# Ledger of designs, part 6: VHH binders against Small ribosomal subunit protein uS2c (rps2)

Target 1, 281 residues: Small ribosomal subunit protein uS2c (rps2), of Bigelowiella natans (Pedinomonas minutissima) (Chlorarachnion sp. (q06j20)
Amino acid sequence: MNFELKNFNTIRINKNQTILIKTTNLENSSKEDTYQFILKMLKAGVHFGHKIKKWNPKMSPFIYQKLQGIHIIDIIQSYTYLKKACKLVYSKSLTDNYNTFLFVGTKKQSPIPNSIFYHASRCNSFYINNKWLSGMLTNWENTTRSINTLKYLKVYQKTNMFSKLSMKTHSIIDKKKNRLEKYFGGIQNMTSLPSTVILVGQHNEITASKECRKLGINNITILDTDCNPEFVDLFIPANDDSSSSLNLILGELQVAINIGRQKFCENLKTWKNSSSILKQI

## First folded at step 1 (VHH)

Design p11 (framework vhh_7pa5_2)
Fold by ESMFold2-Fast, scan of step 1:
Formats: sequence, structure tokens, C-alpha cells
Structure p11 (fold): chain B 281 residues (1-281), chain A 123 residues (1-123)
Amino acid sequence: as target 1 above (281 residues)
Amino acid sequence: QVQLVESGGGMVQPGGSLRLSCAASGFTFSEYAMSWVRRAPGKGPEWVSTISYDSSETSYADSVKGRFTISRDNAKNTLYLQMNSLKPEDTALYYCAAGDSYEEFLEWGYDYWGQGTQVTVSS
């Protein structure tokens, strides 16, 4: 019987450690639903930070404790910031001016690039998961030119004129097209700057973060214990080294975007029905 | 008509310094990342350095890090390369190029190229 602790839930981190979560500090959701989601985050390893020797002291407010040589991220803050980020992308998805999202994560030899591709694709959003080229957003004219070159080469390769070129020239053109596809393929259908950028792997995406700040584009960044929160508009303190943690965080953002887009479509249908009635008057 | 004109090359003793300049015309210089690429006799092109369109970012080949400094003046449409502690291995024709580097084919990764300026480091 936990009646004396009715305002608290106990979460077991491992065999010898538990944390007591004050449920009254959680945002508007049933205590049971919130508790179950926090358990899901713990199971996914969202709370596992880096080794104590590899951390940024500015992340101290988001660290619950040190345990067995690693920092344990404050799961309540991870949940709170994740919920805030989901609300933001959901609200933006409810309007046609705020329905464009760019997912960025290029860290090689990590789960980040594949997770970025998977989740961006599942919410009809754009992605950069190979390399951030300086000026990709701040020099939009150059980016548009590169995208146009990619589109031109893809069309050109399907022509009879291309078929008449030497094998060496075919190889050169194919390599140029493949290089452009690696860098710009995920944004080739972007006609304007994104309304929101979702960044994973802060140390690899400093340039992308700076460009978002310079252009006033909202960026949501996943911050592990070795990251710096000073240069980020909205962040989610979480483990960025685990596929399960990363897929949970990006999956929730993906779902929020999709629900927002679905509601936008429903609102548009309702407006069209109302417009039809007004047209009859 | 696009032109990139390099200058400042010449002969120098090992340990010496040279400053290369590249005057750009015919395109919006301030919207392009700019690079220096060199070609030594009998070798393929080697990327040396890149600077972002707004000068916020610079990158260097491992062989020149700590010795070379790339900079630009967008008001004058000019790119610079300050070369210090020059080595005989730095002897090459140095090209100014408009665009970010691409790994596989450097000449296809850039929109525009200069004619090159010769740098000779002799012992």
C-alpha cells in the first residue's frame, strides 16, 4: 500500500538504486499514463548519460546522480522537455506555414544517421544524415542551385544523349550525381527554408545549430551529458548513443508531427465543407 | 562571365611566408564558400582549405593545419591564403575555387576555378 506516498511513484533504475518521482510535478496527463511513459523511457535507456570523465558541467541541472561511473540523466526533466518539444511540433503541424521539418544527424559509426532517415521519412519531413555543408540554410540560393543540379543530372541520365557518352564520362557524371544525392537527396523537395530543425549529435551539428540561430529557425536538439545547452532554443536531455533511446525520442516527435498533420487535414476538410455551405448562400 | 584570378605566388626559402589572393567577379561572391586547391607536378589535385560564405567556419588539410590561414573580404570580393612556415612539399600550382569541397572529384565539386598561381619552395 503506497497511500502515504500517494503523490510519489518509485522507479527502479537497477538492482540497488531507485528514484522517487513526485507525480504532482508532472504536466497535464493522468498520473498512471505519465508513469507508464516514464517507465517506457527508462526501459529504452533514455536516462543513461556518458561516463563521468566525459561530461559538460553545464548539463549538471539535468543530471539526477552519478551511478557506476556514468551520469544518470533526470528522467522527469527528459520527459518534461520531450513533452514540450512534442507540443511545439504538433502545434506547428496544425498550420500550413509550420508543417515543414528538417531532421539533422550526421555522426558516422552511430545509430543517428539511420534513425534520422527512418523518422523523417515516416512523417513526410526532410533530412540531412550524411554531411552538413556550410551555408545549407543561410546560403539557400547555393543550396537551391545544388538541388537543381541533382535534379538535372537525374533527368539527364534517363536521356538518349547520356546513353551516347563514353563509359568514363558516365562514371564521372554518376559519381557527381551520387555525391549530390548523399548531401542533398533528403532535401531535394524542399522549396523553402524549414520552419523547425531537429538536431541529433550536437558536437557534429554545431554549424547547423549556428545557421538556425542566425536565421531565427526554431531548433530542437537532443543533448547528452557531454553537450552544451547554451546555444539551443529547445532541447531534450537524453542518451544519444543508444538506438532504443534515440528511436523513442525521435519516434515521439514523429508521432506528434503526424497527429498534427492529420488534424490539419481534418480542419481543412471542415473548412471546405463550411466554404461549400457559404457558397450556396 | 565568371572569373577567379589568383596572385601572390612566387619563390621562397623553406620557413618563409607568402600571401595568396584571389579576385572574384561575375557571381555573388558573398553567397559562396571558397576553397584553395593545389596541384604539385605529377600529382593529382589536393584540397588545401575552405572558408564558409560568412567566414564563420574554416577547415584545413592535415598537411597545412597550424601553418596556413584562409580568410576573405566580401566587400572586396577577395579570398586570401596566408602561408607560413613553408616547406618544399608545399611547392604546387595553387587554385582558387568557388564552392564546398567534394571528396571524389574536386574539379566537379566546384562551380568555378581560377587559372592558378605557382608557389615554389626551394632549399
Scores: ipSAE 0.000, ipTM 0.151, lowest interface PAE 20.9, mean pLDDT 77

Design p2 (framework vhh_7pa5_2)
Fold by ESMFold2-Fast, scan of step 1:
Structure p2 (fold): chain B 281 residues (1-281), chain A 125 residues (1-125)
Amino acid sequence: as target 1 above (281 residues)
Amino acid sequence: QVQLVESGGGMVQPGGSLRLSCAASGFTFSDYYMSWVRRAPGKGPEWVSTISSSGDSTSYADSVKGRFTISRDNAKNTLYLQMNSLKPEDTALYYCARGEYDFWSGYYEDYFDYWGQGTQVTVSS
């Protein structure tokens, strides 16, 4: 009895909600550090799924229980999958500067587009947060052409020749440039296909997911209780409707990318110094 | 209520000709660029041709240049595609679409706000 109780902690979410978690199944981080991070995830609402009638049965392995009309996501699995995703992006950013990341999330009237922009920008990565156009990755030649047109129009607008054109022509060019900036601005500095794509809001990004699969590009997708885990390379079961939940998950991925990039630069500096010393011998 | 209705599809032998028509209603036809887009079985959509609102400017996919001619009759609110020297590779469902194909972007769904139901063209011997 007492032994079983020692393996659990009760976490109060709000006045009417308490979650019991088992601490003995946590991994190689100090047990205290892992526990504190899980508490942070719970406070951010990572575990709040959709209402019971709006779920996908294929997500049942990742649902802990039903509570007050909603599905509760298994926070231990959310933590485990997030840790795996962080390790993946860390290892990719650690190996070289040719590994690039593309964050995708376009769901209107949600925290997704702003969270995508915020976190992608802070790890010097690319983003699409307005609309995924069919062929953005599978038709890379067309995407490159669109990016080149955007860059050309931006340069042209700064010329004396542009200043001498009619107001009607200015309006036409400005509208075309603004449309291209809207769809391609976040990827205008991409010179090649991304090595990893991070997707938020699976239902809105099904085309992007399919394109990643066709091209063999690793995709990491945040899956809520109404999502489908098929055809996704790596997923993180989590609430995608809360700013705090998204900022925690995307923030951890962003930090992992930045730590990997920093470590790559440190390793390169160390190797360069070692090579210089060895050549003096 | 915008509506586009294609007609004129059918079966034809290689080297034959067909003329497709698209009847437009529910908008001022003469104000819009119009396009033809095709979809072959098991393939994605392929832009075929675009015509300006006045009919003064036309553009074609490289695969159909010299063989197809796009035209319009603004008085009749009708778009046409004259297809000559048809090849088995031209076998597809042909759609009438409102808007222009921006060759520089190459993306269909943003440039065409309304599509017809399509008309089938089969080229076989």
Scores: ipSAE 0.000, ipTM 0.090, lowest interface PAE 23.0, mean pLDDT 78

Design p3 (framework vhh_7pa5_2)
Fold by ESMFold2-Fast, scan of step 1:
Structure p3 (fold): chain B 281 residues (1-281), chain A 123 residues (1-123)
Amino acid sequence: as target 1 above (281 residues)
Amino acid sequence: QVQLVESGGGMVQPGGSLRLSCAASGFTFSDYYMSWVRRAPGKGPEWVSTISSSGDSTSYADSVKGRFTISRDNAKNTLYLQMNSLKPEDTALYYCATSPEDFWEYLSGMDVWGQGTQVTVSS
């Protein structure tokens, strides 16, 4: 069928109420598959917002209702925006092997840093999950110097020269290397600025968000009910305090990136084969 | 299923002209931004030009600006690329691609379909 018809599904929810959902072409899902995925999101707690007293009024379009002192996020909108974000990262991965993704989430007393590491690693992407240092992207030259120092220290520690140094000097160098590994380890193989940054925990990542805007880097941010959707390129309304919610959302982005990268490789082979055949004509 | 079929390529001398066509099927052509993408031998894909769903807005790569003109006929579900003042560096396989309106600004996000049409510029 045509793209318009393919993009519309109907879901029956809440006493046989029918909700029309427009989905993206990334999805080969039936209406039943879409319904099952929304149920999965509900089970993961994606719809549980913050307490009413902690909300941002600019998030009101994404709030379904208020229940027992918390805001309930509109799960249909969460699904729609998640699919839109997946299509975006899929498309970027599909078109160009030079497109890189940076996952950022540093909120210490939360599941965010571990979720960031887990999902970024599984789509061969970069991450910052300890601390965002001001200028990490806008002052890329300084970031590159820090990365080079880290790489230098790792190599130096394996040399005979290092082995001849005092134990006190060994300790000093090891502490410096560990500090650099902690802040820059997740980006040590980045040779250029990322094409897309995925942010979790907007309040902790305001500096990162501002740097992305200044550099024109696409920013996908997970927004809870206390967040601000202004000046964010694309957002996903969702619970950012639940590990199950966060892992589901980041997991879908991870999968979309990997599928796009696989498809890029397939397309590249097709282009190469087509060029080879035509050169012989 | 979305299908794009490119045609109109061939061999021309430097300074010559060619007009490429792309026949679209399997989707509502008038709802989509359309682009031309090329791949030179031994290189990755390079974006050439984009046209809005209505045809009112166009955009071009700096390397082709002033020489190429993108156009579309929504009644015929056909995309065109008029190439003038061709240079040897324009030698490439040219592909037709579609993008949703809300993703066209992400050049790297465009999908490519079809086998393409070969353009060779040589003396």
Scores: ipSAE 0.000, ipTM 0.103, lowest interface PAE 21.7, mean pLDDT 76

Design p4 (framework vhh_7pa5_2)
Fold by ESMFold2-Fast, scan of step 1:
Structure p4 (fold): chain B 281 residues (1-281), chain A 119 residues (1-119)
Amino acid sequence: as target 1 above (281 residues)
Amino acid sequence: QVQLVESGGGMVQPGGSLRLSCAASGFTFSDYYMSWVRRAPGKGPEWVSTISSSGDSTSYADSVKGRFTISRDNAKNTLYLQMNSLKPEDTALYYCARGYDEWYGMDVWGQGTQVTVSS
C-alpha cells in the first residue's frame, strides 16, 4: 500500500519516462556530490542497455528495469563499479612505474575503436583497436618479433639506402610496414606484457579476454546488458554503443591513470631529493 | 616543481563582478581535473566548481550556480573563474586546486586570492 519513498529519487529521461534511483546505496555525508555525478552519467546515456531480446540472464543483477523495449542498467551499480575501477588503476599507476595499461576495442561500425585510441593516447597507454590476432599476449615472442620488424622498417625508410631502391621495391616495403602499423602500431613501444587490460565490446574481444585469464593479467571490462560478467576480474555495467557513454567511462579511467602517474613522478622526485640530502651528510 | 598561482581577487560591492585566474606549472595541466575551493573566515574549505581535463564538463556548487563560470585554457596552462552577481556570502580566500574527486584527492593547492564583497 503506502510506502515511504524517502529512500528513492525520481529522474526524468524524457516527457514519458521516469526512473527511480534507490538512495539507500549512497553515503549520507556525500549524497549530493554522488547524486550530481550520477546525473552526469544519466545525461551521457550510461544506463541505456540493449533491446530486451538481446541480453544475457547473468546480467540480471545489474538491470534496473525494462522500459520501451530496452533494458535500463542500474546506474547506482554503474557508478559504484566505475569508482572501484578508477581507484584500482589510480592505485596501480601511483605504486609502480612499470604498471602499464592496454586498451582493447575492435568492434567495427561502432564508436569503440576511436574512443579506445583517443583515451589510451591521452594517458600514454597502449591500445589495440583494429584486430586482435590470436596469441598477441600468450605468444609474446611472436608479437615482439612483429613489433621489431615494424620498428626496423620505419627506421629503414628514413635511410639513404632506401631512397636508392626502385619504386616497385618501395611499394612492397611500404605495404608491409602499413600492415604491421595497422595491427601492432598501438603496442609498438611495449617492452613487456601489460599489468592491466581494459576491454570494450566483450563479444568482439573474447580471444583477448581468454588470453588475459590464461596469463593471469587483470582485466577491466565494460559490460552492456548482452555481456557475461563471469569471466572478468572487474567490470563496469554500462552502455557500450554510445560515444558519450564510452567517453565518460574511458575518460574517468584515463584521468585516474594520469593522476596516479603524475603523483608517482612527484613522489619519486621527493624521494630522490631526500636521498641526495642524506648522501651529503 | 608543481605550482599553482592565483590572481584577480579584490574588493567589490554586492552585485559586482571579478575574474580569478590560476597559472599552473610543473605538471601536464591538460591531464587534470581542476577545481576552485573557497575558505571563509572561521569556516572549513567549501568546494565551488570543477572542470574536466578537456574542459567539456563543468560542475558547480548550488550556492554559485548561474552566477559563476569556470573555464580553462590548456594552451596557456591557466584556469579561470568568472564571478558575477557577487554577494557578501561569497567573501572568502579562493584557492585553485588540482583534482576534485574523492578517489584522486585534491593534492596541489595554490596560496589563495582574497575576495571581499562589502558595501
Scores: ipSAE 0.000, ipTM 0.146, lowest interface PAE 17.6, mean pLDDT 77

Design p5 (from p1 with E100Y Y101D S102I S103L S104T W105G; framework vhh_7pa5_2)
Fold by ESMFold2-Fast, scan of step 1:
Structure p5 (fold): chain B 281 residues (1-281), chain A 121 residues (1-121)
Amino acid sequence: as target 1 above (281 residues)
Amino acid sequence: QVQLVESGGGMVQPGGSLRLSCAASGFTFSDYYMSWVRRAPGKGPEWVSTISSSGDSTSYADSVKGRFTISRDNAKNTLYLQMNSLKPEDTALYYCAKDYDILTGYEFDYWGQGTQVTVSS
């Protein structure tokens, strides 16, 4: 998708902020839809970057201007990259049931961990929102063992044998289960490595990003103005400090995954109805 | 404005072949999955085939699998359906359909005017 800019619109975000955006040479119908979505992004604060003293010069191509001591992200580029990311996750979801998604965002004292949980859960995907443990993907055997221990403890706690143990022993087992649930609960149903990893908060997820690169796993990262766009497969320039911004970006990815999964299920139903192979074997 | 214009239909004997074309305009053709849908007289619409935006993936209804081939030319903004070994049951109006906008999550039923295929002896 290329935007050919020829016109400008002035948009007032609030009483103290006005932004000038350049419109595209799209068809009238798609042009209006695109414009309305960009307005939705602006209202959600997707374009609010970090203060000008805390930025990465490599993000310069994605910065529209400086306003009131902060960098303003180029909303047209945020939209373009978001559309590209949505297309990727939709295509993967449509292709087969083996494509799985892992949402990662662990930054404490931020809206990121809760937003990660909310959106991953609503597209039947996996998540890590407490802490990334080194080797979580590159040492998959160790991760699988931890998951199996968690599942075992959860089953064991429902047994008659467990109910007969002392309160002291119950406390020890509960603490171990809770720690594993905290780190591995969001991935407990993963049977293999994810096909795509969605990262929020690059500085906190450097280890996760490196592991994705080593394994050749597609990495979609949300990058604020203080982030580094190098060595990332696909990124979305956006504000990662606001719940409304994160909910919009992650919400669009969630919707794209769900629609792809729905289309896959519809295709599978059609294939089941036409399945001469299953009738012959 | 989205425009889809189908052509290539006609009358053919059972066992014959036809190639349908759909000229697309008003949207970035290479960004969308495209489908062929048909409607026989007095019946509801039946999905025939879908092709991915790049052309790398295709899917077909059981009734046409092995006989029909969907393809696209993104440089020409054109969708094709090669129909071989045609049967009387293939008689229908064939519609080119644009798949949905992935950002909004809404499916848009953008269908062309259709092109008539009649298989009779």
Scores: ipSAE 0.000, ipTM 0.101, lowest interface PAE 20.5, mean pLDDT 76

Design p6 (framework vhh_7pa5_2)
Fold by ESMFold2-Fast, scan of step 1:
Structure p6 (fold): chain B 281 residues (1-281), chain A 125 residues (1-125)
Amino acid sequence: as target 1 above (281 residues)
Amino acid sequence: QVQLVESGGGMVQPGGSLRLSCAASGFTFSDYYMSWVRRAPGKGPEWVSTISSSGDSTSYADSVKGRFTISRDNAKNTLYLQMNSLKPEDTALYYCAADEGYTLDYWSPSEYDYWGQGTQVTVSS
């Protein structure tokens, strides 16, 4: 920030854009590796906020400056919060194979739903990217019933009994299955509430956020300049309007989850092998 | 044309030491995270160790921590793995792998851009 009298570096991201980054707030990371990652974030456009007229004053601490009609997000804070989020999901993945992650982002006509699907799928996690139905987490019994209905209909459609039904009945069942697949398909293999929820597009996911708070479920939320940082457990200040920004942020969370799961599997193999040897000796 | 060529493998008795080398060519070595990944007979690939592009940060699998040391020489485009106190469980084909990924907490990448052909390490009496 401009108000702080600590050591900082100036980074030129193109001929017309320069930002100042403060290095003294970076924890004991390799200086070179940290610098390279910040450059990667800048290239992905993580620092581009919304237009000046569309902002929340509560995001002021995370805004570095105004440039060409938009707010520029403080990239050092984006990096620091992203690092904290990655450490959290890595730790959860490393210590318990029953820790589950739910990615939520339903904003239509945006890169959010496709990015949610892409990254959740690549870390064997669950997702909701079409519509959040009120009570999806707080009324888990109802959600479980909807999931069971979806699974039942999929199995039923493969039976000889289904083949003997009228064309009108086929249409009714197919429409019901398709609606349930649309809303619950990404969570159909969930057997319990998620341990962590990752939210993108806070304004569209306010109901999901409130449900997490009521149930004490940890939520990680990506906040653009028009968002509210209050009542969020952990947030990442970042551009939520570009595919490149979202893919970088969600991609790092995806990688952290996968590395944690990989190391958990290694630990299980080591434990099982040690237990087997001890029984034989 | 990208190449990663491993060397230094061989047969050694339990408690012995070996030093693996990986010579890189065809890409800017100093821009890449480098890893060692091993594959034992009948098992899938197991990540062993990663070193950052600068060499300032390293990470190790719990099974090798305190016994193995990863290092690199960017001037010579070479990656090393010093293996001490070798155990029969360390018997595997060891691969050199490169990834342009920048991880925040020095974690090994889940996917790699380039792989070597592997070098065999056998620990037996």
Scores: ipSAE 0.000, ipTM 0.136, lowest interface PAE 14.5, mean pLDDT 77

Design p7 (framework vhh_7pa5_2)
Fold by ESMFold2-Fast, scan of step 1:
Structure p7 (fold): chain B 281 residues (1-281), chain A 124 residues (1-124)
Amino acid sequence: as target 1 above (281 residues)
Amino acid sequence: QVQLVESGGGMVQPGGSLRLSCAASGFTFSEYAMSWVRRAPGKGPEWVSTISYDSSETSYADSVKGRFTISRDNAKNTLYLQMNSLKPEDTALYYCARVYTEFSGDYTYEFDYWGQGTQVTVSS
């Protein structure tokens, strides 16, 4: 399983962009595929940890060595844990269409919030990339109320009645809508608690992590060398300060979710086609 | 709203031909590479062919090289797959897929949108 592909081709997508197009074959896993993916992880800088003076000793099993003042993460373990995470989200996407994913990463002045938005959007999943408000999951009733208020304000702004209001009232309503959009926009279409939460930047998302544990929600966390692997369901040891590292890790999870959803839809469609044929008999 | 709608599937005898079409809407078709992907019952998805945004580059799976031809009409927002010398092993649901390009040059991603598929059955 997982998302190691049998082979790949280089295709020019537009004048300034060339990308590797991989064959989609989930039935095979080869030594060559594994080697190529690990090289890709190395090129993305997944193995670059934090400076030696800023680390958590509980991460020592995942540190390969110290080099030029930084900890080097064990890329083989990063790869192994990433494969486990991809298999988990793939299986959830494949077997139950009610499974939903929430990506969380709010660390300001980092590549995390933009990476969260980008990858969650590309797999039709939910996200929180501005601020985790205490109780977002454990007080789901309050979260639902906030979402409903946001949706109401968006609808109201499209009415003729709104157009006739004073400039001061327009400003007040717009500020309220913008605040709610900022915190709840990424989850506005969530009708229930997520089945899986993907966290980036553990130190900033401790509250989110605690809420997941309290509710029994599966949690996948990206852990850099300064993080704590205790009390997380599944983690991926990786550099969380680099755009290329985050985009590789989150991108693989995104692909896993999309392939699982695609296969679920295909299975449903083949059943419908078989049923149609039987009606013709 | 991105939509990809396949057509042209059906039943054909071995050695026959079929032409698949994919009508694209909801995005600037001429800016994206496009692919055909198929899935036979009991198998995983298998990539068939890809064409660049300007038709300057095409690639094919070894199983279909010399028999299938991918093409596109950017003015009509349509992707095509001409399938010749069809074999029973070509029996599958055929999907039109949009190739996704990440903003990072070192990051690779295959597809972000898929059609509903069109059934191709090769039997005598």
Scores: ipSAE 0.000, ipTM 0.231, lowest interface PAE 16.9, mean pLDDT 76

Design p8 (framework vhh_7pa5_2)
Fold by ESMFold2-Fast, scan of step 1:
Structure p8 (fold): chain B 281 residues (1-281), chain A 122 residues (1-122)
Amino acid sequence: as target 1 above (281 residues)
Amino acid sequence: QVQLVESGGGMVQPGGSLRLSCAASGFTFSEYAMSWVRRAPGKGPEWVSTISYDSSETSYADSVKGRFTISRDNAKNTLYLQMNSLKPEDTALYYCAKDEIAVAGTYEFDYWGQGTQVTVSS
């Protein structure tokens, strides 16, 4: 036997599937902690590719094998890229609390919009989960104008001036406010362009991806087996059809952002206390 | 067809406790984050609390932090809100909401239920 099993952990994800993981290829983590996390990823279904979408041959380096008519994503690469993405968002959060994150995922018949909203909200970040309008980042002046209009209409609807308008005018204003809330509500408190954009569902978010590239904004994209890795700087190969898979990946990014922000605030508090003492001396 | 049915509201004295329940149907409850939102008479909606699909993460509005506890039972498709140390300011109609549409920092959510009334008065 040329194959030495002591260098591999076998993970059984169901009675018909077993995945072999070579522990010596795992860097910058304890072997046991890494193994347990990979097991968690497998149980969440991160490794299951799309069944109904056309496979993209450019994703072949990230496909472990073809099993029972589906493509199985290489879970070790999924883990490695996820860890790289977490380190990036942690670093950005750690160095500047004003670094902002924008989560984008608008695929309507999927768990994506709900996962986007949940995880973005939990790390005090911004989100777009309904529709990406062309120019949302590249035409930031227009986006700011739309946000200001939304804020103005929300205030105006609470005034005596609004109550004196006709019912037809009330309807027109309410429809305009609802449309702006739908598209810009998740970014209404953004005062500047985001530092990092997290994209889910490449095919639906191609315009957002192009805008990030044009502006030099780092984007982290979750890529399934039908996606194209060629035009993305940082990506995570993973199943985007499963709530469990998405919530695991977005949850890890959310936690990394929060830990970085907490550490930044802790460092500022330490500096403020030291500075205050020195000013008294 | 999403349907949310809230219950457990009532009248209570300041400092008292109530437990709200929300029975969910028409969607896969265990795959969605769930929220509680309240509306006081003459005021806009106020977000109260959110819980992740697996109960691993919870968040609360500053006004209720330390007094309210959100929980869920995925086997029963039910969301709960345990309210302790109730104040007159907590008087509102409480809604159960499926986390699908939200507005960051404004506490505006789509309401899916009819709500359950909570009145705190002596």
Scores: ipSAE 0.000, ipTM 0.095, lowest interface PAE 22.6, mean pLDDT 75

Design p9 (framework vhh_7pa5_2)
Fold by ESMFold2-Fast, scan of step 1:
Structure p9 (fold): chain B 281 residues (1-281), chain A 122 residues (1-122)
Amino acid sequence: as target 1 above (281 residues)
Amino acid sequence: QVQLVESGGGMVQPGGSLRLSCAASGFTFSEYAMSWVRRAPGKGPEWVSTISYDSSETSYADSVKGRFTISRDNAKNTLYLQMNSLKPEDTALYYCARDSYSSGWYEDFDYWGQGTQVTVSS
């Protein structure tokens, strides 16, 4: 590792340096970084599952033990699956700008919707955090029509014709626009199906999960001890009911996507410089 | 002084095969993950494939999965890319790239070769 690479790493990732890129020349240094990250996961409560009475036996391979009436998730497996998910989204982001990500989590009375919005927005990705409407991905033509209606209403509200309508008509149009914004606002700039969908709260997102499988869209799902791993492409066993756990896991995915996008741009700049040599021939 | 030298490129008909090689020198090859990256004329770089330092993990871009195979020979300090069922859209300059980190968590490249041209045309 040279000094320029070290400075670059610090500038790009700020306080997340050791999580993003392991700048080690020795295997024991890499093990120390891994240990520190697992400690961070433990502090965030990633390993706290649901009460023993509310679990799914199919999650048994991912449960370390029972403690004080709850299931404790195997943090080493949580780490391993998180690493695998981060590598996947990083690789997709590194390849081109056509690979898009959709974050889904709609569970009311939970930290999920706000965490979904926060992390999706920080990696310029799409989100659905209010309600999954059946057919949102499988009936993409209908979803596109709803998005177009939302965009049309936003433009129409700024016209002179709209300003001349009655207050009652204004209210009706505004209510329709607000409803569409609530359901489709997070995907209004999505021009095609996403390459990867990140799901939080499996029980609330079962329809979204089924639609991804029908369309062959890769889905990454956070699974707590009461979830079912059988029908998921890639999952991360983790606590899905605490803000600290969700922010750590979604934060790592967000960071992986952003690094991939940054590396793509750096590589693009490097390749454009290289191609100038061929132009002189 | 790190050097990566690609070879094996050329012109081939659609459906044909080519095997690319990359000879590495100036570093301990067996300690680094290695990648193939390509650039088509007028396009940005596209990551193609990566192999871990010990060959235990390989990954491929969706566009080449099932058609390309990455491999390495640590005793010979050589990286390979076996390309089968080539398509016109595979036409590009192919670069051998060294991952900066032995862990292979993220693909961060610090050295690339000069590239080898692959042209698929009828």
Scores: ipSAE 0.000, ipTM 0.139, lowest interface PAE 15.0, mean pLDDT 77

